# Designs tried in a protein design chat: VH-VL binders against Rho GTPase-activating protein 7 (ROPGAP7). Part 25

Target 1, 201 residues: Rho GTPase-activating protein 7 (ROPGAP7), of Arabidopsis thaliana (Mouse-ear cress) (q8rwq4r167to367)
Amino acid sequence: LALEDIDGSPSFLEKALQFIEKYGTKIEGILRQSADVEEVERRVQEYEQGKTEFTFDEDPHVVGDCIKHVLRELPSSPVSASCCTALLEAYRIESKEARISSLRSAIAETFPEPNRRLLQRILKMMHTISSHSHENRMNPNAVAACMAPLLLRPLLAGECDLEDDFDGGEDNSAQLLAAANAANNAQAIITVLLEDYGSIF
Key: E = the ipSAE of ESMFold2; O = the ipSAE of OpenDDE; V2 = 0.75 times the mean of E and O plus 0.25 times the DockQ between their complexes.

## First folded at step 16 (VH-VL; framework fv_lecanemab)

Design u3 (from t6 with heavy chain Y108W; at its last fold request DockQ between E and O 0.90; V2 from the best seeds 0.81)
Fold by OpenDDE, fold request of step 17:
Structure u3 (fold): chain C 201 residues (1-201), chain A 123 residues (1-123), chain B 112 residues (1-112)
Amino acid sequence: as target 1 above (201 residues)
Amino acid sequence: EVQLVESGGGLVQPGGSLRLSCSASGFTFSDYGMHWVRQAPGKGLEWVAYISSSGSTIYYGDTVKGRFTISRDNAKNSLFLQMSSLRAEDTAVYYCARGEWEGELYDWYMDVWGQGTTVTVSS
Amino acid sequence: DVVMTQSPLSLPVTPGAPASISCRSSQSLLHDNGYNYLEWYLQKPGQSPKLLIYLGSNRASGVPDRFSGSGSGTDFTLRISRVEAEDVGIYYCMQALRWPYTFGPGTKLEIK
């Protein structure tokens, strides 16, 4: 739904993803660097006004932030709470082969098709970017750090039942730790999905 | 010892050109992005330009865009700033600074600075 | 461009007293990754700037524990728990999230 318009044409998101895949791979710090907020807003508006194609001369950081903007504005998380939980469980498997298999199964069995497609498509872009880390210095971990919070919202929001949820008391410190752990897990999950992208998808 | 040494500063007339150099030592120069930062007399710091480790990514401050060119020679451990169409407001001490790569997150904070070289643009 | 502001611009401090400098950005410096890309630099008299704090709250190597950075989004604070004579200089905040990078105007810390 997010990748295609009603007429079946590529959506704003898809076009932005394609642009980043084509022109973002050589940009140091792509997805890490942000654009001016007003420029991003302007570009979104321009798209709505009929400027529906990204040209080579556009700022990759603006286009990157457009992707982020779209993801943030989705009415629901690209990855649901249940899907996040499934991914987390799969990720915790120690054996690499078993983990990969479990992740594959989690994605295939838990994700609704539109969500699966969306995740895979975004990960494809991310994988493409990370494969050029020698040029852009955005390795899988770095890319994951940038995008995981946008993809795995429920995990970061604490909406996933984590067995290891330290029932830590109402102490602000415990909450902070939990949030940090959630963020780390999200990043780690996405990192693995990128590192083993070809085996999972 | 990690060190940056700027050179090439001097007196130049408005509209003139000047080339600054920064020599790096004590570290693998080719692994780091590099910055130019300037400071006008009695004023604050102003970011001028950045160049990635490979030189493939370059950014300029708005005040120098189109007039200054940042470049590097990794084989010579050297950073350059070619300045053209110089203006009085370009008068400043120019610092080169190393952008450090930290951890898994891309962050080029400026952890090493040179002593600066003075550029004076005056009639 | 992101506009950076600081307050106060002048900060006279008694030795041993705490000090606090505020920095504000016209746009949020919080990245989706959870980090604030705000740096603090100190320029002592007659010296080059030195990095104090990166990512809003991390002390650079060799920076004393009396220095701390805090804040998120658009509001940041540098604190010195106990000011020493050697802390005299101009403190600059800088955003490193968006190109071009931009500095605050600086805060001059002086000993009373």
Scores: ipSAE 0.921, ipTM 0.948, lowest interface PAE 0.4, mean pLDDT 94
Fold by ESMFold2, fold request of step 17:
Structure u3 (fold): chain C 201 residues (1-201), chain A 123 residues (1-123), chain B 112 residues (1-112)
Amino acid sequence: as target 1 above (201 residues)
Amino acid sequence: EVQLVESGGGLVQPGGSLRLSCSASGFTFSDYGMHWVRQAPGKGLEWVAYISSSGSTIYYGDTVKGRFTISRDNAKNSLFLQMSSLRAEDTAVYYCARGEWEGELYDWYMDVWGQGTTVTVSS
Amino acid sequence: DVVMTQSPLSLPVTPGAPASISCRSSQSLLHDNGYNYLEWYLQKPGQSPKLLIYLGSNRASGVPDRFSGSGSGTDFTLRISRVEAEDVGIYYCMQALRWPYTFGPGTKLEIK
């Protein structure tokens, strides 16, 4: 439903994803560069007021931030806490072939269908961007760094980390390390999903 | 040795045009985005323009949009700034700068600067 | 456009003393990837600017460890632990998150 309005037509998110796939591939720094906050807010308001189509001459950085805005505003993360845990467990498998197989299985067996569709759709846009990295300089790792915190929110919140740190008795350095590890794991998981997109989906 | 050398500055009248060049050496020019930054006499730095390594992505500062055109020729290791409709406030030293790429974090910070070329716009 | 401000604009410092320069931005420079896209540059008298700090706190190559950057979001600080005569010049912060990139007004550091 995140991708479709009630009448089955493409949602704001789906239209923005299509725009980035078509016009963002040659834009250096797409998804890493941000747009002016007031311009993004204005564009979201314009859509809500009836300007429902993106035109070719709109700023791709504004549209990219509109995608991020929608993902932040979703009532639940595209990947739930239990699904994040499943991805993290599968990712930690050392053999590349087994890791890819386990990631595929985790997504197929653990994710509710709407969440799987949404994740796959967003990753498709990200894969398209990263496939043009020679021109836009956004390789899979860079794209994942920009988007993983929005996709795997429970992992960054510490809600699905397999090695929860007790806060009692530990110092601030341990908490900062745990947050950095969560961010690195989120980025690494998404990077693998991008690099092996065709094998996983 | 990584080096950037600007040229083409000079005295022009208001409304005139001038083309600045920046010659690059000691690195693979086509791998880097490039910037122009200027500094009016006795004033601070003002970012002017950016062009991506392929030339496909271009941005301008608000004060120069529509009057300046940034371009590059990767075969000649050269960056250009075509300036038109010049005004007194365009009087400045113009620097070219290399956008250093940090691939893992994707960041283009200006790590190498030229010595600058002086543009004076006076009537 | 992101407006950058600095304080103080003029900073006389006794040789060997610490110095601190503040930079504020009108919009957050913290990206979803967890990094702050804030840079510091030094322009020594008669010279081109030189990068000191990128991503808020990372020293550029060749920059002495007496220089450090800190802060996040909209508030950033450049610190010099012991000012030397060679540190004289104008210090600029710049945001590198949103086009167009914008500089602060500069802080002129002088030895008293």
Scores: ipSAE 0.631, ipTM 0.844, lowest interface PAE 2.0, mean pLDDT 89
ESMFold2, look of step 16: ipSAE 0.604; ipTM 0.831
ESMFold2 (binder alone), look of step 16: mean pLDDT 92; pTM 0.946
OpenDDE, look of step 16: ipSAE 0.897; ipTM 0.942
ESMFold2, fold request of step 17: ipSAE 0.621, 0.601; ipTM 0.840, 0.838
ESMFold2 (binder alone), fold request of step 17: mean pLDDT 92, 92, 93; pTM 0.946, 0.946, 0.948
OpenDDE, fold request of step 17: ipSAE 0.914, 0.912; ipTM 0.945, 0.944

Design u4 (from t6 with heavy chain Y50R; at its last look DockQ between E and O 0.72; V2 from the best seeds 0.72)
Fold by OpenDDE, look of step 16:
Structure u4 (fold): chain C 201 residues (1-201), chain A 123 residues (1-123), chain B 112 residues (1-112)
Amino acid sequence: as target 1 above (201 residues)
Amino acid sequence: EVQLVESGGGLVQPGGSLRLSCSASGFTFSDYGMHWVRQAPGKGLEWVARISSSGSTIYYGDTVKGRFTISRDNAKNSLFLQMSSLRAEDTAVYYCARGEWEGELYDYYMDVWGQGTTVTVSS
Amino acid sequence: DVVMTQSPLSLPVTPGAPASISCRSSQSLLHDNGYNYLEWYLQKPGQSPKLLIYLGSNRASGVPDRFSGSGSGTDFTLRISRVEAEDVGIYYCMQALRWPYTFGPGTKLEIK
């Protein structure tokens, strides 16, 4: 499990998430601003070398980027293609109440338990961040923009069977448009999950 | 009209102190992060400091860290740069610039600049 | 710190001709959100800098369409399709992804 080590202790990811929840909520631009690449790499290495606790004096942007690093390095997307499709279908429902219900059902019925747990855990952190938008200026939409590509990878990769797949052929413009649409949908889905977090989870 | 006006520049001895001001008008000052950028004579632009809309988050360039202090008074639509321990290499035109709209952080840019104020550090 | 470089540093151009300026960053400026946090500024002689391009490819308000920004990751290009006399000045790229923000050294565009 991405959140627990073999011995059941909190993983690197979990510890980083906890750090952000504790120390990142008041940091303007958290998850948007990037740290120095070398600092992030160094911190990952330090963890591997036994520095397994995040201290209060660490740069939240470095820790945030560590979270992103772990998510990118996962062998499989936190959200599978089938799950992405289910989320997208649920999102397209016009009625807010029906959409929320459908999203809830999609998550409960389509997601394997480990994936569901992982998504919920990350969204919890994201929700916590966005709830402090008055301080950190990261509203749900902004947080979603930063994290959606890391969570809904299949959607951005065009691996979801969407009826509106612009089979735009080899036209670069069509591909770019499709990619943009996918990104927008991903962001929108995650935004809704954050805005209605309490109703969905 | 959106406008930024810098003031406070002048001649100062090495080791001295100077306080720059930037007056903002024509927009909701408290909604924007603000920057100081400087330009030495005949040289390029150098980012100096940034302060968030609320003033709670501040960043400095490495060359001024520990010597310069950026601050703001939103009630007075004013940005400040307190400079201490001034060096010859601090000689420059100092610009204030309006930064990002808070809440739209993925749209970062400095879209409004003042005319600058000149600081000369010389013995 | 992210190191920014530009080429060329001097760019003499004939009026009406196209111009291209390259900017390179020592680290990728591509965010996971898909945007490149690269800005272009123009400083005309005796004036304050002016924003031209933000997020790599978006023209700022009032910027003529002859200006265009492109690139991703570590390599970026500012293009002027038809250089005009009013385009004379120094062009700077700046990264806005990581603190501290850092400028390129500037490219001086002159009319031949």
Scores: ipSAE 0.829, ipTM 0.921, lowest interface PAE 0.6, mean pLDDT 93
Fold by ESMFold2, look of step 16:
Structure u4 (fold): chain C 201 residues (1-201), chain A 123 residues (1-123), chain B 112 residues (1-112)
Amino acid sequence: as target 1 above (201 residues)
Amino acid sequence: EVQLVESGGGLVQPGGSLRLSCSASGFTFSDYGMHWVRQAPGKGLEWVARISSSGSTIYYGDTVKGRFTISRDNAKNSLFLQMSSLRAEDTAVYYCARGEWEGELYDYYMDVWGQGTTVTVSS
Amino acid sequence: DVVMTQSPLSLPVTPGAPASISCRSSQSLLHDNGYNYLEWYLQKPGQSPKLLIYLGSNRASGVPDRFSGSGSGTDFTLRISRVEAEDVGIYYCMQALRWPYTFGPGTKLEIK
């Protein structure tokens, strides 16, 4: 349970998400701006040693990087390889209304419940941030660019089952093109999920 | 024509205060975050402070934190730096700079700079 | 704070020759979004600084194509393919990923 401790109380991740939703909306560049690596590591250690609450005066960039730290350290990607494939297939539908319906269905039908809850919870924070883009400058595309690589790791790693994939050999230019396309697809998928959050979840 | 013009520099004694101004023209000032950067005589560049376009997000360099206050008045197209508890090491040319916003990448590099105003802390 | 270093600090160059300036950061400037948040600025004699390069390799508006930026993570390079007399000045790298923003010490390019 990434969002809850054993006793059902909010986890470190859930508390950090709540902090960003409450205090991060006015912060220019939230999720794009990084904190000092040593400060983030220190804050994680402090939590493990008993400082279990985020206070209002903590640096939102440190808390944002704590969220990213936890996502990177999960035993598996928030979205599995098969789930990434399902999202990619749904995303490729040309009609906007059909695409949104297919994305909703893919999430409802292919995601294990814990993974669906986790994705939905993280997207809720991201949606809240992007809804204040006039002040924080983080529109849906910008937020998606910063977070999609952490959410859709199998897509970025080339671990998704892509039916259209042709064996291109060991050509470095083909590998770079495939990586760029994967990154663009990951950002685009998350952007649509953010822009149509209410319709999808 | 995009322009930034600093003013308010001068000679002050250690421990004194001074307020710098930067007048902006030729662009929509409220769309851009703004920076102060300084350069001591014969030395390199030192980033001093940034204020977001709305004024809600502010950051300072370590050497000025607690002594300087950056602010803006979007109705007057003006950026300010209130300096207090001035020290000899604050002697520098102070530049204001516009932070250009790059949409999808959210990057605000300093694309337009003023000519600078000189602050001397002495005696 | 992120510490920025540059090499060399002084760079005499024959007119028409290529030039290369190295910049290193104490922490990676590569963001999860795939971009490096490193900038290059030129301060010509008697002038205010001017942006040359942003995001590691993107040339700013009006900058001649003989200037190019490369590198990733902690190691970056500014290259001038053919140095001209107007290129004389001090070149600074700056990181724009982590507050506070920090400049390198500068590299003084001179014609010899």
Scores: ipSAE 0.608, ipTM 0.836, lowest interface PAE 2.0, mean pLDDT 89
ESMFold2 (binder alone), look of step 16: mean pLDDT 92; pTM 0.943

Design u5 (from t6 with heavy chain S54K; at its last look DockQ between E and O 0.71; V2 from the best seeds 0.00; counts 0 for: pae O 5.4 > 2)
Fold by ESMFold2, look of step 16:
Structure u5 (fold): chain C 201 residues (1-201), chain A 123 residues (1-123), chain B 112 residues (1-112)
Amino acid sequence: as target 1 above (201 residues)
Amino acid sequence: EVQLVESGGGLVQPGGSLRLSCSASGFTFSDYGMHWVRQAPGKGLEWVAYISSKGSTIYYGDTVKGRFTISRDNAKNSLFLQMSSLRAEDTAVYYCARGEWEGELYDYYMDVWGQGTTVTVSS
Amino acid sequence: DVVMTQSPLSLPVTPGAPASISCRSSQSLLHDNGYNYLEWYLQKPGQSPKLLIYLGSNRASGVPDRFSGSGSGTDFTLRISRVEAEDVGIYYCMQALRWPYTFGPGTKLEIK
C-alpha cells in the first residue's frame, strides 16, 4: 500500500504528492532541481519520528526528493517487468491514435490494480506540474525525464527488452547505448501518458 | 545582439543601501531567469541570487540572504538588486547574467554576462 | 550547500602543452535524468566570466574544441589539449543542481 498507511490514512508518499500538487506548480525546475541530500534524509527520518504532515513553508525541492526517495525504496517496482514490456509494445505502435489506445488497454487490462493505482496517482501529480509549465518550465518531456527512470525501473535494467539482451560489463559501449535507448524509451512512454492522461485514465 | 548592462554601483558607507540595475536587450527578457554574481577584489566568483523568468521563484546565497532583494520588471527589461545593511565584505564587482532555458534538458547555465558594476563599502 | 573544490589552484603551463583541472563536489551532480549539472567558466584577465562547458561535457557556442569536459557524479575534469596564450585566466567549476548554486575556488592558468 504505497499510498496508504496500515490504518488507511494517507502515506508519506501520498502526502508529498499532495504537497507538490498544491505548492510545486509555480516552482521553477520542480523535480529537476535537487535538494541537499542530508535535508531529504532528515525529513524522511522526521516522518518516522512522528512529523507526519508537510507544512506550507517546507522547501518543495526537499518534498520532491522525498517522493523520489520513496519510489527508489519501494520493495516492488512501481511497474513490473511484464507491465513495462506491455507498455513498450504498445508504445512502439507508430500510429498515434492506435498507440494511445494500446497504452490505455495495457494499463487497464494487464496491470495489477495496486500497480495501476500507484502509477496513475504519480502521473496525476506529474500531469498537474506539467500543466503549469509556463511558470515552472517543466513541460511533459522534462517531467518525464526526471521521473520515468523511477517508475519504469525494469525497462532501465533491460528486464523487459523485446530483443536480445547483451547486458555485460565487457561491452561498455554497447551497454551505454542500450542504457541510453532505454532511458529515451522510458521518457517517451511517460510523456505520452502525461500528454494524453485523460484519454488513458 | 544580446546585451546586459549593469548600473548603480558606487561608494556607500557600512550599513547603507544601494540599488543595482541590469538592462537587457536583444532577447525576450521575460523568457529567462536571471542571476547576480559578485567578485570581491582579487577573489573568486560568488553566486548571489536568482530570479525566475516570471519572478515567482527566488533564491539567495547564504551570505546575502535577508539583506538583499532581487526583483525584475519584465515590461522594462530590467533586473534589480536592492542591497541593504551593507558590509565591507560586500565590496565587489557585481555581474548580472542570463540563465539559459532550452529544450527538455532544462539546463540553467549563465550564457550571457554583463560587464559588471563596482560596489565599494567603506567609510 | 554543495561544496566545490578544485585542484590545482595554480597551474603554470608551457605553451602548446596539455592542461587538466579537477573539480570535486561534496554531493553527486548526476541527476536521475542522466545529466551531470556541472559547468565550467573562464574569466580572462580584465574580462567578465564566460561559459565554457555545461552539463559536464557540452561545449558552449564558440568554444574551441581543444576544451573538453568529462567526469560524472562528484569528480569532473576540464582538459585543454593544447594551451594557447589566450587561454590564460581563472577557471571556475560551478554546480547547477542544488540551490544555492556554488562555484569552486578557481584555478589560475598561467603561461610559464
Scores: ipSAE 0.643, ipTM 0.845, lowest interface PAE 1.8, mean pLDDT 89
Fold by OpenDDE, look of step 16:
Structure u5 (fold): chain C 201 residues (1-201), chain A 123 residues (1-123), chain B 112 residues (1-112)
Amino acid sequence: as target 1 above (201 residues)
Amino acid sequence: EVQLVESGGGLVQPGGSLRLSCSASGFTFSDYGMHWVRQAPGKGLEWVAYISSKGSTIYYGDTVKGRFTISRDNAKNSLFLQMSSLRAEDTAVYYCARGEWEGELYDYYMDVWGQGTTVTVSS
Amino acid sequence: DVVMTQSPLSLPVTPGAPASISCRSSQSLLHDNGYNYLEWYLQKPGQSPKLLIYLGSNRASGVPDRFSGSGSGTDFTLRISRVEAEDVGIYYCMQALRWPYTFGPGTKLEIK
């Protein structure tokens, strides 16, 4: 599991998430601003070398990028294509109450337990960050924009059966538009999950 | 009208101190991050410092770190740059600039600039 | 720090002709959200810098449509479709992805 090591202890990801929740909430542009690539690599290496605790004096942007790094390096997307499809279908429901109910059901019924737990845990951190938008200026939409591509990877990759799939004409313009739409949908879905986090989880 | 006005520039000896001010008007100052950018005579632009809307996050350029202090007073719509241990290479026009707003990723990062104030460090 | 470079450093242009300025970053400016955090600024003679382009390709308010930004990752281009006399000045690219923010050296556009 991405959140626990073999011995049941918190993983690198979990420790980073906890750090961000504790020290990242007041950092303007957290999850948006990137750290130096070399610093991120160094920090990952240090962890592997035994520096397994994040200290209060660490750069939150480095730790944030470590989270992103772990998510990118996962062998499979945190959210599968089928799960992305289910989320998209639920999102398209016009009634807010019905949408929330459908999203809740989609997550409960389509997600395998490890994936559900992982998504929920990451969204918890994201929700915490967004709840402090008055300090860090990262509202739900902003946080979603930063993290949605890492969470809903299949949706952005065009792996989801979207009824409105513009017939993939060989036109580069159509593909770009489709990609943009997918990105927008991903962001919107995650935004709703953050805004109604307490009702969904 | 959205406006930034810098002041406090002048002639100072090496090792001296100077405090720059930037007065903001025409917008909700407390909603924006702010920047200082400088330009040495005949040279390019150099980013100096950033302060978040509430002052909770601050960053400095490497050349000024430990010598300059950025601060703000939102009640007075004012941005400050306290400069100490000034060097000849600090001679420049100093601009204040309005940064990003409300965490929107598509906002402008430096969309409003002052006219600048000149700092000359010379013996 | 991210190192920014520009080419050319001097750009003499005939009025009405197109112009192109290249900007390169030592590290990718592409964020996971799909945006490139690159800005273009113009400083006209005797004036303060003005924002032209943000997020790599978006024109700032009041910027004429003859200006366009393109590129992704580490390579970016500012294009002027038809150079006018009022376009004279120094053009700077700046990365806004990582602290500290860093400017390119500037490109001086002059009229022939």
Scores: ipSAE 0.023, ipTM 0.619, lowest interface PAE 5.4, mean pLDDT 90
ESMFold2 (binder alone), look of step 16: mean pLDDT 93; pTM 0.949

